# Ledger of designs, part 5: VH-VL binders against Probable ATP-dependent RNA helicase DDX59 (DDX59)

Target 1, 164 residues: Probable ATP-dependent RNA helicase DDX59 (DDX59), of Homo sapiens (Human) (q5t1v6r416to579)
Amino acid sequence: NVRQIILWVEDPAKKKKLFEILNDKKLFKPPVLVFVDCKLGADLLSEAVQKITGLKSISIHSEKSQIERKNILKGLLEGDYEVVVSTGVLGRGLDLISVRLVVNFDMPSSMDEYVHQIGRVGRLGQNGTAITFINNNSKRLFWDIAKRVKPTGSILPPQLLNSP

## First folded at step 18 (VH-VL)

Design g3 (from f2 with light chain S30R)
Fold by OpenDDE, look of step 18:
Structure g3 (fold): chain C 164 residues (1-164), chain A 121 residues (1-121), chain B 107 residues (1-107)
Amino acid sequence: as target 1 above (164 residues)
Amino acid sequence: QVQLQESGPGLVKPSQTLSLTCTVSGYTFTDYWIHWVRQAPGQGLEWMGIINPSGGYTSYAQKFKDRLTISKDTSKNQVVLTMTNMDPVDTATYYCARLHFDFSGFYFDYWGHGTLVTVSS
Amino acid sequence: DIVMTQTPLSLPVTPGEPASISCRASQSVRRYLAWYQQKPGQAPRLLIYDASNRATGIPPRFSGSGYGTDFTLTINNIESEDAAYYFCQQRSDYPLTFGEGTKVEIK
């Protein structure tokens, strides 16, 4: 079961919001996956997470070697990293059963990708949480997401309800 | 004040190795990414590579992957560019630049003055 | 690699008139687009980052717009000091890539 939370977060406020989430003892359940849409952004954000929060963080994307990516994933599963900032590089065949929180820092490009990313939590009967940031630049998929989230009883951002 | 300054030989012979140094000051050296960009005379800007604050991670343009190395000397506040097998086509002004990252985004905010490297026999 | 295409490559402008430069990416770079100004003998200077954010110290007459693949740099009320080359750069993916550059000339 995946608890889905949609938050209205403008681009300049995203990093701050992420740090708030990571510092929230009710939400932060390591290891955490943070999905972003930029490789360099992933690298920068991961280092910022380490610097600002003190959490062990690493980035993963296709620019890194396959061996490095495998080691990162192994480290994630073994508890070496508390936060992994990732582009959409993680394959569907990966079993990340230990992940309990996913943050879609950047809105996925499609509902298929959205489902793929949130599917990284709540596996094997475990409860997981997926937090997705949405704003004016990423509201295209709002109604599709709303339809999916609606059965869970989650509250949608008023900004989208009043001005879709 | 933030300053970046490139330094190097100015003249390199074909097949020789180029070594350039980017000396930075005015900020905490280990907090920022540095990239290298070159510009052939009368041509556009060409991104070469980037290095993270710790120096443990680099990314290079495919064109340069086999002969380009970027490293850091933290004790000297320097980033070093090493490029092997230089050719006249590599004649260019070479720039280092700092990548700023904050809550608003990331961007290259400060550039060195650039150093001209001529590859000639 | 993401290819950045600028148009036009040369842009003569009369003082007081606006100038517009287009930058098109071969694939979406979302908001990760920057504009630089470069004058002869100088290093590039950041004008715009994240497509529309004006860098510190940049006059309001410079503005950027766009998202995804199509971007525009607009210079309103062109001044003689604005004569320079202008470059767009994407930072969405490695390797980072620049446009060809646009030469803005004052008539």
Scores: ipSAE 0.849, ipTM 0.930, lowest interface PAE 0.6, mean pLDDT 93
Fold by ESMFold2, fold request of step 22:
Structure g3 (fold): chain C 164 residues (1-164), chain A 121 residues (1-121), chain B 107 residues (1-107)
Amino acid sequence: as target 1 above (164 residues)
Amino acid sequence: QVQLQESGPGLVKPSQTLSLTCTVSGYTFTDYWIHWVRQAPGQGLEWMGIINPSGGYTSYAQKFKDRLTISKDTSKNQVVLTMTNMDPVDTATYYCARLHFDFSGFYFDYWGHGTLVTVSS
Amino acid sequence: DIVMTQTPLSLPVTPGEPASISCRASQSVRRYLAWYQQKPGQAPRLLIYDASNRATGIPPRFSGSGYGTDFTLTINNIESEDAAYYFCQQRSDYPLTFGEGTKVEIK
């Protein structure tokens, strides 16, 4: 019950693609959970989302205190934030969060983490969408991502399929 | 023309508090994060901390957390480094630098010229 | 804190020849690695960000490579003005730590 969309997005185009997704009335289902692969990157991207789109956005990662993280997650559940940008290393608190849209802005380094991240959508019978940006930096996972996503019927990017 | 300029005392006595100012111009102050880096004479670079001038978020290296405060004065386009209980080992050139974030990534693109602070009796 | 280890610490070079400097991180910093050049009495100058992207105005003789924990700065066709200190910096986790530096000198 999770629609897995894989998009080929080169690093310079990732922010533009994210803003397009957040402005798309058919895709944007707040709150949105966006995964990135570094803490400073999460802070910067969250700030850019708020400045460009006006959406209430915040970042969450392990440099923030446990109390800060709990308060951010509470605020997410209470509707205080429309977009949360997180690193993939955040633990137990994030495991309990369910949303209808996840964006993997950065492809995680393992398929186990990919499955964990897309598992944030569609819980309790609710349908959801996971959109993942890939490029040559995640080449080692192309076979595994194709194996997982092809059975769902989603069209895979030609650049992924043309890779050896 | 983007410019960052550090200013403050060149000499501080042990146990005193240092206050350094990074004054910026040529861009919108709140659009860019600022970090502080120091370099002891003849030695390498040491990251001290960073501030987001929009909202005032800071992060500090653990070594400095008990003594270091980085703050801002938006009306003056300034970031201020305050460090208490100075010691001769804190003698260094102190730099501020701007963090750029664009389509290609993020990086520190402009640095100040640095200001030497000597801590001695 | 992520420890960044540079080798060598001192690198004598001959103009016209290539040179390379290694930077190793104590844990993965993915692509978030920058290289700086610092000449005496000057602030650091950004050369490379995100491991391999040249900063604006940097000559193509400077290139970077690597991912994760092992990174290399390569200077092809060393010129006399390339004598300087070179530092790597990771920007993956706070604090944003630097390597110890490599002094490049003309032989």
Scores: ipSAE 0.500, ipTM 0.809, lowest interface PAE 2.8, mean pLDDT 87

Design g6 (from f2 with heavy chain Y57H F101W)
Fold by OpenDDE, fold request of step 22:
Structure g6 (fold): chain C 164 residues (1-164), chain A 121 residues (1-121), chain B 107 residues (1-107)
Amino acid sequence: as target 1 above (164 residues)
Amino acid sequence: QVQLQESGPGLVKPSQTLSLTCTVSGYTFTDYWIHWVRQAPGQGLEWMGIINPSGGHTSYAQKFKDRLTISKDTSKNQVVLTMTNMDPVDTATYYCARLHWDFSGFYFDYWGHGTLVTVSS
Amino acid sequence: DIVMTQTPLSLPVTPGEPASISCRASQSVSRYLAWYQQKPGQAPRLLIYDASNRATGIPPRFSGSGYGTDFTLTINNIESEDAAYYFCQQRSDYPLTFGEGTKVEIK
């Protein structure tokens, strides 16, 4: 069971919104997965999270060695990291049962990727939350996402509901 | 004012190791990433690598991965490029540049003047 | 690696007229594209970041557009001082890569 929240967040406000989410006691349930669309962005954001919030944060992407990625995932499961900023590098078969919050910092490139990333929470009967940032630069998949979210009774941005 | 300045030997012999220093001023050194880019005479720009503020994280182009090392000396506000086994094909102007990172995004905003390195016997 | 292809490689322009340079990525780079201006004997200067944002101090006649794989740098009302090489650069993936460069010449 995954609660899906879609938030309208302009690009300059994304980091601040993420920090607010991570500081919200009702939403923040470590470990948290944050998905971004580039490797450099993952590295930058992970350091920013650590610097601003004080949370233990690490980035994961394909530029890192297999051994390093394995160690990061192990650390995530063992509680060594409170936040993991990831590109779409996590395999579909990977079981991250401890993850209860996913933040799509950047909009996925496809519905398949969206489902894949959201699928990292709410496994094995556990409740999870997936928050997705959307704006004018990333609203291409909105209606597809909206159709998927609608049956769940989750939150949609009024900015897109009131205008085509 | 923000300033980056490359320094090092203008001439290197083949098979020798190049060491360049990027000295930065006008801002908090530990807040910014630094990257290195080179440009052969009359050619385009080639990205080499980047280093994070703490110096604990680096990324290199595959072409240079085996012979390039980028490091930081925080006490001196310096970033150091070390490249082994230099060849005449490595003759180029070498630049360091700052990656700006704030709530508006990330981008390379300031560049050094560059330093010409000639590899010749 | 992501290959950045610029067209044209040489662009003669009459003062007062607009100039447009195209940059195509071999795969999507989202909005993570920058444009640089480089004059002879000088370091590159940032013009545009994130595809369409002008850097501080850059005149309004410079503008960028595009998303994904196709991008355009436009210089309106070209001036003699705009004679230079222009490069696009992606930072969507390692390694960071540049276009070949476009030489803008003033007629």
Scores: ipSAE 0.698, ipTM 0.882, lowest interface PAE 0.8, mean pLDDT 92
Fold by ESMFold2, look of step 18:
Structure g6 (fold): chain C 164 residues (1-164), chain A 121 residues (1-121), chain B 107 residues (1-107)
Amino acid sequence: as target 1 above (164 residues)
Amino acid sequence: QVQLQESGPGLVKPSQTLSLTCTVSGYTFTDYWIHWVRQAPGQGLEWMGIINPSGGHTSYAQKFKDRLTISKDTSKNQVVLTMTNMDPVDTATYYCARLHWDFSGFYFDYWGHGTLVTVSS
Amino acid sequence: DIVMTQTPLSLPVTPGEPASISCRASQSVSRYLAWYQQKPGQAPRLLIYDASNRATGIPPRFSGSGYGTDFTLTINNIESEDAAYYFCQQRSDYPLTFGEGTKVEIK
C-alpha cells in the first residue's frame, strides 16, 4: 500500500525540497529511489546527495554498462546505497526491489510510468510513501493525477486543482 | 575570479597524440565537473566528453571513445585531454567548461577561451 | 544521439524589433535545453538554461520557452551587440549535443 503525496514544486526549488525530504525523519526510510528525467541530472544529483548529506548515493541509467548496472543493483540489495537516483527508462531490474520511499523528482511523461514508479513502494506487504513533484510542465497529466490521488485522501496542491 | 584556461600545442602532425590541459582557478577543483567541446573552423560545437574530478569518472561521445582520454591532476587543478591518432579533420578550437550545479539548476557557466589545434601533414 | 535542429540557419534582423530562433530535438529532452551566444573568436556565452531561465548577467530582452522537443529563443528589442551565432544544446542525454547554430546579423 502506497501513500501518494503530490507536491507543487517549481523546477528551481526541486533540489531543496528533496533535501528537506531526505532530512525528514518521518519520511526518510532508506533505501530511497529518486526518479529523474535526465541522465546527467541523475549523476549530479546522486553526487550532491552524498556530498551534502553523507548518505551513500549512486545513479543508474542506460548509459551505464550492463556490468555497472548489475553491480549497482547488487549493492542496493546488500544495503550499500541509501539513495539511488534513476531515470525512468531503467525501471526493469528495479521491479524486483521494494523500498519504503520513492521520490518522483520529475513527473514521468505517462500515468503508466507513474504507476510503475510508485509501485516500487509497499510491495511484499510493506507500507510506504511515494512523493511526486509537479508543476506546469506536467499539465497534460493533471486530470489523471487528480483522478488517481484524490480517492486516497491526500491533499492535492491548489495549483493543480485551479489549473484550467 | 573563476577562470578556466586551455593550453597545449597549436600544431600537431597527423597520427600524433594531442595533449591539452585545462587549468582552473577561483574555486574548489573537485566540486565541479568539466567537459570538453570542440569547434572546427566555421562550424558548430561538438561535445567530446566530461569528467568528474572528485572521483575521476568520465563519459565520452561514442565517436571519440577509442582514442580520447580525459584525466585529472588534482595537485595542479588540471583536467587533461589526450587524443591519439590525430587527423586533419580534428583541426578545431578546443574548449573546456565548468558544470555548475546548485538548487536552481545545472549549466555550463564558465568556459575557457579555447585553444586552436591545427592538424597538418 | 539526440539530433538538435535549429531554424533558421541565418537570420537578418532590424534593431529594435524582436527575433526568434527555433530548436527542435529528435526526442524529448524535457527542460534540459540551453542557449548560447557566440561571437567570432570567442567562447560560447550561456544565455538560457533549463529552457527558460536566464543566466546571470543576461539582459531580460533574451527569453527562452519550450519543453520536450520544441524550443524557442526570443530576443526582444534587438541591439547591435546581439549580432552573433546562437546555439542550442540539450543536456538530457549523453552525448550533450548542440544545434548547428543560427547566424544573427543586423540588416
Scores: ipSAE 0.672, ipTM 0.854, lowest interface PAE 1.5, mean pLDDT 88
Fold by ESMFold2, fold request of step 22:
Structure g6 (fold): chain C 164 residues (1-164), chain A 121 residues (1-121), chain B 107 residues (1-107)
Amino acid sequence: as target 1 above (164 residues)
Amino acid sequence: QVQLQESGPGLVKPSQTLSLTCTVSGYTFTDYWIHWVRQAPGQGLEWMGIINPSGGHTSYAQKFKDRLTISKDTSKNQVVLTMTNMDPVDTATYYCARLHWDFSGFYFDYWGHGTLVTVSS
Amino acid sequence: DIVMTQTPLSLPVTPGEPASISCRASQSVSRYLAWYQQKPGQAPRLLIYDASNRATGIPPRFSGSGYGTDFTLTINNIESEDAAYYFCQQRSDYPLTFGEGTKVEIK
């Protein structure tokens, strides 16, 4: 089971909300995976996380070489990174790593990707939490999000439920 | 207040190495990423690469990967573009620009005036 | 590399009338699109970032719209000083590619 939390967050407020999550003793369970929809944005956000919180943070995406990605994943496994910011689905290497918190900073463009990203939580039989930021940019997926999350008993944002 | 200025040779011979410097002032050097963009005479803009002066992280366009290096000198508030094996097709005006990021978004807000580099025998 | 295609490449305009420039990305760039104005002998000037946000000091007659792959820069009430080249740039994925440019000129 993955606890799926859906938060209504407008784009300008996403960074502040992430820092609130990373400072929340009940939510923050390193290592944390943060998914974004922009490679430059991943690089900038990981730098901001480290600068503001002091947590060891790094970005990973397809513009990094296979060797770089392997070294980042090795470092994550060895405890060198507390926060990893990534664009989309990483390669097979993350399958070997147990994470307890995923944050979809940007809602993925499809439910298949959403399911894959939240599936990084609790791998190897451990339970965990997935938090997803949504707003009107992901309106196309609201019905699908509701169908998936309602059965879990999690509270959905009123803005999603009241959307036509 | 904020200023970026490119400097370097105006003329380079084929096969030589180009070194351009972007000197910045009016802000904290390590707070802003810097990218390099070039523009051949009468042509459009071509992104070359970017550097984070804080940690030295770089990313390059694949076209330039084998001959382009972007580096920094924090003591001089400078970013340095080095490009080996210059060819006449590399004749262009070279610009540096800084990347701003805040809650509203990210964008390249300040650009240097550019420096023309001609590659000719 | 994400290819940015601008149309039209040349746009004659009459002062006082609206004009628009299209930019299409070969794959989604989400909201991460910027528009620049460039006059001869000058560096590009930022007009719009994140598809629709006007940069500081840019007149309200400039506006941007779009998300994903299709973006538009609109210039309402064209003025003589708006004659320039206009470029889009995506900043979603490396390399941060530019469109080919659109020359806007007064008829």
Scores: ipSAE 0.604, ipTM 0.836, lowest interface PAE 1.9, mean pLDDT 88
Fold by ESMFold2, last read:
Structure g6 (fold): chain C 164 residues (1-164), chain A 121 residues (1-121), chain B 107 residues (1-107)
Amino acid sequence: as target 1 above (164 residues)
Amino acid sequence: QVQLQESGPGLVKPSQTLSLTCTVSGYTFTDYWIHWVRQAPGQGLEWMGIINPSGGHTSYAQKFKDRLTISKDTSKNQVVLTMTNMDPVDTATYYCARLHWDFSGFYFDYWGHGTLVTVSS
Amino acid sequence: DIVMTQTPLSLPVTPGEPASISCRASQSVSRYLAWYQQKPGQAPRLLIYDASNRATGIPPRFSGSGYGTDFTLTINNIESEDAAYYFCQQRSDYPLTFGEGTKVEIK
């Protein structure tokens, strides 16, 4: 079962909000999987997490070789990394990964992606949380997000609910 | 005052190896990624590759993968572009630029003045 | 590689009037698009980053818009010094590709 939290976060505020989550003793349950929509952004954000928090962090995306990606995912499972920043769901092993916290730093471009990404949480009987940052850039998905999340009892941002 | 300065040979013979240096000043060298971009005379901009001077991580455009190396020398505050097997089509002005990152976003804020490299006999 | 297509490639303009340049990406680059101005013999100058944010020191007459695949640079009060080449660049996926450029010329 996955607790789905939707937060309204404008793009310039996303980095600060992520660091707040990573410092929140109630929310931060390593290992954490952070999804972004930019490969360069993943590399930069992962470096910033390491520098600012001291947490063991690394990025994973298709510019990395398949061997590198496999070793990073293995390291995540073995506790070598506390935070992994990814541009998407990578095949060949990611489907086997289960974590306690997922942060969609960038809202995925489709609800199919969203479901796949939050599906990394709570597998194998674990309780887990998926936190998703949203703003007007994902307006086309607001109805679908509300439809999926509202029945779970999670409070939705008023900016999403009040959107025309 | 942030400055980036490219330096290297202005003329290279076909098949030779080019070595260009981007020397930076006015900021902490390892805090900012550096990319290389070239521009053939009268043409647009072509991205070549990027380096993180902190750990040495690089990424290259596919067309340059077999002959391009971007490296760093932290003691000299330098990024070095090395490209083998030069050809007249590689004649261009070569720029280095700094990648800035903060909470507002990321972007290439400071560029060198460029250095023209002509490849001919 | 993500292909960035600019239109038009040449844009004659009249001072005081607005002008716009389009940039289309072959796949989504989200917000990660920058616009540059380049005058002959000079390095590119950053105008806009993340689609719509003006860089420090850029006059308010320059604005950017778009998200995903379609982006526009707008110059709302063309001045004679705006004659230059303009390039877009995506910074979402490696390689960080540029558009072909648009030459803006005073009529």
Scores: ipSAE 0.683, ipTM 0.860, lowest interface PAE 1.5, mean pLDDT 88

